# VH-VL binders against Nonsense-mediated mRNA decay protein 2 (upf2), part 41

Target 1, 242 residues: Nonsense-mediated mRNA decay protein 2 (upf2), of Schizosaccharomyces pombe (o13824r41to282)
Amino acid sequence: LKKNTAFMKRCKSSLTSENYDSFIKEIKTLSLKKFIPEITAAIVEGMMKCKATKDILSSVKIVWALNLRFSTAFTGPMLANLYCALYPNPGYSLCHESYFELKQNENEVSEKDRSSHLLKVRPLLRFLIEFWLNGVVGTPEDFVSYLPSTDSNDKKFRKPWFEEQNLKKPLVVLLFNDLMDTRFGFLLLPVLTSLVRTFSCELFTTEDFEDKETLELVNRLNPVVWRTYLRKSLNSYVDKLE
Short names: E, the ipSAE of ESMFold2; O, the ipSAE of OpenDDE; V2, 0.75 times the mean of E and O plus 0.25 times the DockQ between their complexes.

## First folded at step 19 (VH-VL; framework fv_mosunetuzumab)

Design q4 (from p4 with heavy chain L100P; at its last look DockQ between E and O 0.78; V2 from the best seeds 0.00; counts 0 for: pae E 2.6 > 2)
Fold by ESMFold2, look of step 19:
Structure q4 (fold): chain C 242 residues (1-242), chain A 120 residues (1-120), chain B 112 residues (1-112)
Amino acid sequence: as target 1 above (242 residues)
Amino acid sequence: EVQLVQSGAEVKKPGASVKVSCKASGYTFTEYYIHWVRQAPGQGLEWIGYIWPNSGDTDYNEKFKGRATLTADTSTSTAYLELSSLRSEDTAVYYCARSPYFTEYYFDYWGQGTLVTVSS
Amino acid sequence: DIVMTQSPDSLAVSLGERATINCKSSESVLYSSNRKNYLAWYQQKPGQPPKLLIYWASTRESGVPDRFSGSGSGTDFTLTISSLQAEDVAVYYCQQYYDYPTFGQGTKVEIK
């Protein structure tokens, strides 16, 4: 009991590479199934506190260990919680702007509001891409059934990602479409630039990888057709920036 | 054209505090991280911490937690290091340096350095 | 902390000859998700701040001469100056950024 409470507290505040071995040991030994809702909330909070690459990778491995033990019973609620944290108003873009499909005029976004939003989306976007690369998530279908219930008559609580035609699209394609929307300027440019620098090969390369094992994995996760699409979208974004 | 211009040399007594400024120009100040790195005379480089001016987000080398405070003023594009409870071993050149973004903590531009001398 | 250890501490090389500086990290700085090594190299001349030469272990910063190259992976890295010039006399530092930054102790390169 007390060990479970300590485990959840460490998920929330100490999701670090230093604690990695302890986390792996506890995941194998503790009775955690009753606490999955608390664990998913705690882990999402802990993700937002990771500030070094080593801690991010360790946290992805910790999540993978929980996935190995609990499968969709853990990853479904965790991904749903992460999505809700990233998009507290799913009708709006990542930059806390009006949903672009609904706007006729530009909306002014203060530098303070933009800065606050960028701080929130920074770690969560990085983790979503990491989870995609690690195989924790591939498409919206993987977690749509774990989202908070909605009135079937009102779809404003969810992004179009969860509509039938999008459920099987690679999540990163849907995410980068949102990131590269330029209709109201380049509000997400710093975030986009960082993600492109970090994952350019996995998201945008249309040529074969030198390593066949890596190439097969990337092709299964993000087929060439989608990488070609994303590269064209990025080029268009850069052209508009200039 | 990127420039980081630091404040001038300081002489302090043990136990005092020092505040070093770093004025950025030639780029959008809020899009990059500012780090502080020091170098004692004839010694190597030691990372102190970072600030992201966009949000005020900071973190520190454990050695300096509780003594170092990093701040930024976006209206003047200026970052600051304040180091308190100075000791003679804090005598060093203090550099500000720019890094790209979240987790990419390599330093593409450096300030000219500020010598801080701590002596009785 | 990830400890960075350089060898040698100093190196004397004839003009036009190859200079080789080694850097070893106490743990891997290879980020498996993107296969990038989070390792940078700096040059510092007397009275000047460090200057970035290389990041991601092998990517040369803009404006850095072709004679500078970086190689290695995981825990073992090398900076090579293929043909030493008089202006290359400096102290060279490696630095990892897989975790919070730490630097090697430096390698002084001199003309023999």
Scores: ipSAE 0.524, ipTM 0.813, lowest interface PAE 2.6, mean pLDDT 84
Fold by OpenDDE, look of step 19:
Structure q4 (fold): chain C 242 residues (1-242), chain A 120 residues (1-120), chain B 112 residues (1-112)
Amino acid sequence: as target 1 above (242 residues)
Amino acid sequence: EVQLVQSGAEVKKPGASVKVSCKASGYTFTEYYIHWVRQAPGQGLEWIGYIWPNSGDTDYNEKFKGRATLTADTSTSTAYLELSSLRSEDTAVYYCARSPYFTEYYFDYWGQGTLVTVSS
Amino acid sequence: DIVMTQSPDSLAVSLGERATINCKSSESVLYSSNRKNYLAWYQQKPGQPPKLLIYWASTRESGVPDRFSGSGSGTDFTLTISSLQAEDVAVYYCQQYYDYPTFGQGTKVEIK
């Protein structure tokens, strides 16, 4: 129990490349099954704290190792928690500039809250894309069943709003649709720009891309249909920006 | 035009603190990271830390944790480095530099540098 | 920390000749997911701050002359000046940003 608790604490606070070997060893040896709910929550918190590419990559590998050991029992709840972290309230955009009809009596999000949320969202968005590329996440069907239908007051909560989305569409596409939503201006432009630059090949490459090796890799990771869709969306977004 | 303009040279005694400013212009201050890098005379470059002015998020080189404090004033588009408990080894030119995106910590624009001299 | 090691420490090259600077990282700075190398090159002239030349190991910064090129992947990188000009006399630094930033010790390029 003590070792398990320490493991969870590190998931929350020390999800770094320096601790990678320790995590991998523990994932292989510790009896973690009964702690999966706590681990998934802790990992999401840890992911939000990642600030270096090396740590992000190591964290992806750690999550992948957990996925291999516990499969959907881990991955489902983890993704659900990740989504909940991205969208603290149903109907919120990633930038919290606007929200849909909220049944929750929440006050207007302050600028400080927005900034804090963006700080957390940045790494999480990257993680989602990384998970997509590594086969950890595909479509919302992977985790929608783990989302709550109602809150503590039996009011409609996350799942009903989420179910309005196309559950067969890749999660990363849904995320980019939200990022490129111009209804609330261009507040997420810096985040979008960063992601576009980082994942340009994986998400936006055309079929006639010159580097055949890269193209072959990308075709295995992300079908051209979605790349085309994302390109069109991005072009439309850029046109509106100018 | 993107510009980072730093405050003037400082002379300090050991044990004192110094605060260097970096005023940014020509871009949206809150959209980029401000990093601090120092260079001792005739030596290489050493990364101190960064701040994201949008949130105030900071991270530091372990070597400077506890002594360096990074802050940013969005109203004036100015970043600050405060270094406490100064030592002779802290004598260096201190640069602020901009990095464009999250986790992409290369520096496309630099301040002119601020010489900090620590001497008894 | 990722340690960056440049070679040589100093280089004297005739005008119009090729200058080659090497940089080695203690571990790979290649990100497997996006296949990008998190490496930058800087030029620093006396009394001036460093100037960005190359990022992602091989992408030239805007305004940088074509004679500057970056190559390499993983742990071994090279900055090449195809035809050294008088204004290219400077100290050059490689820098990784795969992890928190670290710099090479610098290579002084002089005219022979």
Scores: ipSAE 0.782, ipTM 0.907, lowest interface PAE 0.6, mean pLDDT 91
ESMFold2 (binder alone), look of step 19: mean pLDDT 94; pTM 0.958

Design q5 (from p4 with heavy chain N54Y L100Y Y101H; at its last look DockQ between E and O 0.63; V2 from the best seeds 0.00; counts 0 for: chain humanness VH .589 < .591)
Fold by ESMFold2, look of step 19:
Structure q5 (fold): chain C 242 residues (1-242), chain A 120 residues (1-120), chain B 112 residues (1-112)
Amino acid sequence: as target 1 above (242 residues)
Amino acid sequence: EVQLVQSGAEVKKPGASVKVSCKASGYTFTEYYIHWVRQAPGQGLEWIGYIWPYSGDTDYNEKFKGRATLTADTSTSTAYLELSSLRSEDTAVYYCARSYHFTEYYFDYWGQGTLVTVSS
Amino acid sequence: DIVMTQSPDSLAVSLGERATINCKSSESVLYSSNRKNYLAWYQQKPGQPPKLLIYWASTRESGVPDRFSGSGSGTDFTLTISSLQAEDVAVYYCQQYYDYPTFGQGTKVEIK
């Protein structure tokens, strides 16, 4: 019943601003290296429970502190776990109809699948974008080696993100292409609009910053060419809403 | 036009429960959050909690956990607040209010309010 | 919880003159990731629900007259009514949403 067990329990259930100082102290002082696999799983579970901006930002800073101490030994497995939580069916879009009641409206299993999907996607996409903004992740190349391989090393079990031409694309470009998939309608519109409203300047704006320091940071993380691409995609999505 | 129409005033005795309804119209009910906020006579505003009808997700002000239950019926576009173990200090106007999205908890449309009076 | 404190509690201003309401939060409501202040202002007239005026500290809600403006950052915020009209007599509330929502105690604005 060591301090390490308490630390991992708090990662799983108490990623809050109130615990931030305790987390930072423990990350600097505890012998955590042998527990990194458990910590990465616990952190992803804890992120799903954050529902206020203050707690989300505190959790991002806690993850950053772990990244500073353990680098890719923590960050790689953490991002792999996060991806697998978002894409339990790697061939499915986030907007795939099987997650929503549209196929079987009176099926209680379908309602639970929809709720479970929304409860993961809503916070985890927010955290991925936050990690991208803070430099924890930039492209799929940063964590692809930590994902499960196929049985015969056949890449058809992985999303196209991990094809060679996509490994160096900004992660947010790949995420929003998937999120703006309209083949099954506008099933994640509330999630999309939340992310657009929260990160409009960082993802979609072209040269609209009066603060040059902010513009320089954003251009480093997401070049104008990709922000222009994302804005065009968003405009197309909005036009389809009618 | 976005509208939130609430059920009528209620008079309750201490220890009872009350259930207030909030019927939404003029927008897609599942795309927004519904919050409940109360205002005691001559007092300010106090947030109770939210529900996201699309997922069924709820969260509550710690003060009301265990006594407040938020639900929604997407087939009727109606949200509900149930408050149990009523006390005289629960006498207030109870508002439902709409917020945009996850973590953006400010309220662009409000119901007309429901007066709940708790007296012995 | 983030405590919101307004000043003054009551304010009397001549018709057509400027009304200024202050709001202070017990901790910063600036979200560093997007550099927005998570603060809103509401107007409430007797017997009516609150009405949203301003969000993100300075963004005016659709349909709100341009005589209403919000300013400030971090912990210190101001609502300004540049030319008070008779219909502006109300109680005004600030509210943060950086954490779970909390409101200021209100500021009653009257015509002098």
Scores: ipSAE 0.800, ipTM 0.912, lowest interface PAE 0.8, mean pLDDT 87
Fold by OpenDDE, look of step 20:
Structure q5 (fold): chain C 242 residues (1-242), chain A 120 residues (1-120), chain B 112 residues (1-112)
Amino acid sequence: as target 1 above (242 residues)
Amino acid sequence: EVQLVQSGAEVKKPGASVKVSCKASGYTFTEYYIHWVRQAPGQGLEWIGYIWPYSGDTDYNEKFKGRATLTADTSTSTAYLELSSLRSEDTAVYYCARSYHFTEYYFDYWGQGTLVTVSS
Amino acid sequence: DIVMTQSPDSLAVSLGERATINCKSSESVLYSSNRKNYLAWYQQKPGQPPKLLIYWASTRESGVPDRFSGSGSGTDFTLTISSLQAEDVAVYYCQQYYDYPTFGQGTKVEIK
């Protein structure tokens, strides 16, 4: 119990490349199954604190190791928790704009709250894309069943992602649709720019690569049809920005 | 045109504090990170930390944690580095530099630098 | 911390000749998913701040002359000046941003 508690604490506070080997060892040796709910929550908190590429990538590998050991029993809840962290309140966008009651020149959320949320959202977005690229998640269908049930009075955790028409779409497409939704202004522009630059090849390239190996890899990760779609969406977004 | 203009040279005694300013112009201040890098005379470059002016989020080189404080004023588009408990080894030119948002820590624009001299 | 090591420390090259600077990282700075290297090169002239030349190991910053090129992957990188010009006299630094930023010790390029 003590070791498990320590493991969860580290998931929450020390999800870094420095602790990678320790995490991997513990994932292989500790009895963690009964603590999966706490672990998934802790890991998402840890993800929100990552600020370097190296730490993010190490953390992705840690999550991947947990996925290998516990499969959907871990990955499902983890993705659900990640989603809930991205969208913590009903009707909120990624930038805390009211999703359902958005009015021009109306801002019900304080700047402090918005900035605080974005600090958490930044690494989570990166992680979500990394998980997609690594095959941990593909579509909303992969984890929708792990989200809390909703009714007509409680739509806290349900978005258009989980509509029938979107359940089988690449998660990254849905994510960037949200990011590039100009109804919420351009508050996410810095985050979007970073993601576009980081994942330009995987998500947005429509040109031929000189390196055939890279091209094959990218095609396998994200077919050109979706890259083209994302590129067009990005162009449209940029046009609106000017 | 993007510009980062820093405050003038400082002379301090050991144990004192120094605060250097970096005024940004020519771009949206909140959309980029401001980093601080120093260079001792005749030496290489050492990263101190960064601030995201939009939120005030900061991170520091472990070497400077507890001594360096980064702040930003969005109303004036000015970033500040305060370094306390100064030592002779802190004598250096201090640069502010701009980077893209989140994890892309390369620097496309730099301030002109501020010489901080620590001497008895 | 990722340690960056440049070689040589100083280089004298004749005008119009090729200058080659090497940079080695203690750890790989390659992201395997997109095969990008988190490495930048800077030029610093006396009394001036560093100037960005190359990022992602091989992409030239806007306004940088074509004679500057970056190559390499993983842990070994090279900055090449195909034809050294008088204005290229400076100290050059490599920098990784795979982790928190660290710089090489610098390479002084002079005219022979």
Scores: ipSAE 0.856, ipTM 0.932, lowest interface PAE 0.5, mean pLDDT 91
ESMFold2 (binder alone), look of step 19: mean pLDDT 95; pTM 0.963
OpenDDE, look of step 19: ipSAE 0.788; ipTM 0.909
ESMFold2, look of step 20: ipSAE 0.773; ipTM 0.902
ESMFold2 (binder alone), look of step 20: mean pLDDT 95; pTM 0.963

Design q6 (from n5 with heavy chain Y32S T100K; at its last look DockQ between E and O 0.56; V2 from the best seeds 0.00; counts 0 for: pae E 6.2 > 2)
Fold by OpenDDE, look of step 19:
Structure q6 (fold): chain C 242 residues (1-242), chain A 120 residues (1-120), chain B 112 residues (1-112)
Amino acid sequence: as target 1 above (242 residues)
Amino acid sequence: EVQLVQSGAEVKKPGASVKVSCKASGYTFTESYIHWVRQAPGQGLEWIGWIYPYSGDTDYNEKFKGRATLTADTSTSTAYLELSSLRSEDTAVYYCARSKYFTEYYFDYWGQGTLVTVSS
Amino acid sequence: DIVMTQSPDSLAVSLGERATINCKSSESVLYSSNRKNYLAWYQQKPGQPPKLLIYWASTRESGVPDRFSGSGSGTDFTLTISSLQAEDVAVYYCQQYYDYPTFGQGTKVEIK
């Protein structure tokens, strides 16, 4: 129990490359099954604290190791918790469907709330994309059943909106569709810009990309059909911006 | 044109604190990261930490945790580095620098530097 | 921390000749998914802050002359000045940002 508690504490506070080997060893040896709910929550908190590429990538590997051991029993709840962290309030601008449905019942998000939300969103959005690229998650079907219907205040959560979507689309496509939705303006432009910059190769590369080795890798990660789709969507978004 | 303008040279005694300012202009202050890097005389470059002015989020080199405090004033587009418990080894030119994107911490614009001298 | 080691510490090159600076990281700074190397090069002249030359190991910053080029991948990187000019006399630094930023010790380039 002591070791398990320490493990969870590290998930929450020390999800770094420095602790990678220790995590991997513990994931292989500790009896963690009973603590999966706590672990998934702790990991999401840990992910929010990652601020370097090396730590993010190490954390992805750690999550991948947990996924290998516990499969959907871990990954489903983890992703659900991740989304709950991304969308703690349906009124946040990132969740456009929730925004429009609940706009009559909620006040405008304060600047402080926006700042706090953005702080959480940046690393988590990156993790979500990384998880998709590394095969931890593919589509909303992987975790939608684990999402709550309501939040802690009995307000509608994102699950109903997911159910209205094509659950077989890649999660990243749905994510970027959300980010590029202009119904509420261009409030997410800074976030979008950052993500497009970071993942330009993985998500938006054309078939005629000059570096063949990179193209081969990208084709394995993200089929050209979705890259084309995302590129088209991005172009449309940019056209609206101008 | 992007510019980072730092405050003037400081002379401090051991144990004292110093606060250096960096005023940014020519871009949206809240959309980029401000980093601090120092360079001891005749030595290399050492990263201290960064701040994201929009949220006030910070991260520090472990070496400076507890001694360095980064802050930002969005109304004046000014970032601040405060270093406490100064030692002679803290004598250096301190630079503020900009990076644009999360986790992409290369620096496209630099301040002119602020010499901080710590002497008894 | 990722340790960056440059070689040589100092380099004297004749005007118009090629200058080559090497940088080695203690671990790979390559992101395998997109094959981007989290490596930058800077030029620093006396009394001035560093100036960004190269990022992503091989991409020139805007305004940087074509004679500057970066190459390498993984742990080994090279900055090349194809034809050294008088204004190129400076200390050059490599910097990784795969992890928290660390710099090489610098290479002083002088005219022979």
Scores: ipSAE 0.817, ipTM 0.924, lowest interface PAE 0.6, mean pLDDT 90
Fold by ESMFold2, look of step 19:
Structure q6 (fold): chain C 242 residues (1-242), chain A 120 residues (1-120), chain B 112 residues (1-112)
Amino acid sequence: as target 1 above (242 residues)
Amino acid sequence: EVQLVQSGAEVKKPGASVKVSCKASGYTFTESYIHWVRQAPGQGLEWIGWIYPYSGDTDYNEKFKGRATLTADTSTSTAYLELSSLRSEDTAVYYCARSKYFTEYYFDYWGQGTLVTVSS
Amino acid sequence: DIVMTQSPDSLAVSLGERATINCKSSESVLYSSNRKNYLAWYQQKPGQPPKLLIYWASTRESGVPDRFSGSGSGTDFTLTISSLQAEDVAVYYCQQYYDYPTFGQGTKVEIK
């Protein structure tokens, strides 16, 4: 019990490449099955603190090691937790004005709220993209059954987490369409530009790859039709900026 | 028209502290990380840490943890590096720099540098 | 920390000739999942801050002349100046950003 508590504390605060070997050893040896909900929460919290790419990669590998031991009993809740953190209100886009507190008479408060949202959204999106690249998630079908119910408290203002047509679309396509939502302005432009620069090849390129294995992997993860669609959406977004 | 303008040269005695300022203009100050990098005379570049001005969140090179403190004042668009317990080997030019994209660790705009000289 | 080692320490090249600077990292800086090398190159002239030349190992920063090119992957990287000009006299640094940033020791380029 003492070891399990220490393990979860390190998940919360010490997801680093330095600790990678310790994490792998503990995942192989500790009795963790009873603590999956706590581990899920701890891992998500710890991932929000990862800054360097090396630590992000180590965290992805640690998640993969947990997947090897516990399969969807771990990855389902973990992905659902990340998605719920990104979408606390399932009826709103990432760019919805309520997340930014865009108020006429509260300019300083609105700026603070915008900054707070940017802090949260970017790491959550980064890890969802990293998990997509590494095969942990493909479509909403992989985790939708682990999301909390949207009961019928008010049927006029409730909808399911995903429309049926979207359950089999690549998750990253859905996320980037939402990120590029301009109905409330260009509120997540800094997040969008960062992610475009980091993942341009996997999300937006329509150019041929001479490396056959790389091309086959990218096409399997995100077919050219969706990369073409996303590039056109990005171009439209940029045109609206001007 | 991004510009980072730093405070002037400082001369300090061993054991003292120094506080270097970096005033940003030409972009939204609070949406990019500000990094600090130093360069001792005739030597290479050494990363100190970053600050995210909106939240005050920071991270540091292990070498400087406990001695370096990064702060920002969003009302003046100014970032600060404070380095304590100065020694002669802390003599260097100290640069502030902006991340090219939001949280990336490579830098497209640099301040002019601030020479800090530590001598007894 | 990832150690960055440049070679040579200094280089003298005739005007119009090719200059080649090598940079080796102690660990790979290629993140294979996104296929990016987390490496940048900077130029620094005396009394000036560093100037970004190259990022992602081979992508030129806006306004950088096309005589500057970056290549390499994993642990081995090269900055090439295809036709050295007088204004290219400077110290050049490689930098990795796969982990927290570290810089090479610098390569001084001079006119022969």
Scores: ipSAE 0.133, ipTM 0.686, lowest interface PAE 6.2, mean pLDDT 83
ESMFold2 (binder alone), look of step 19: mean pLDDT 93; pTM 0.953

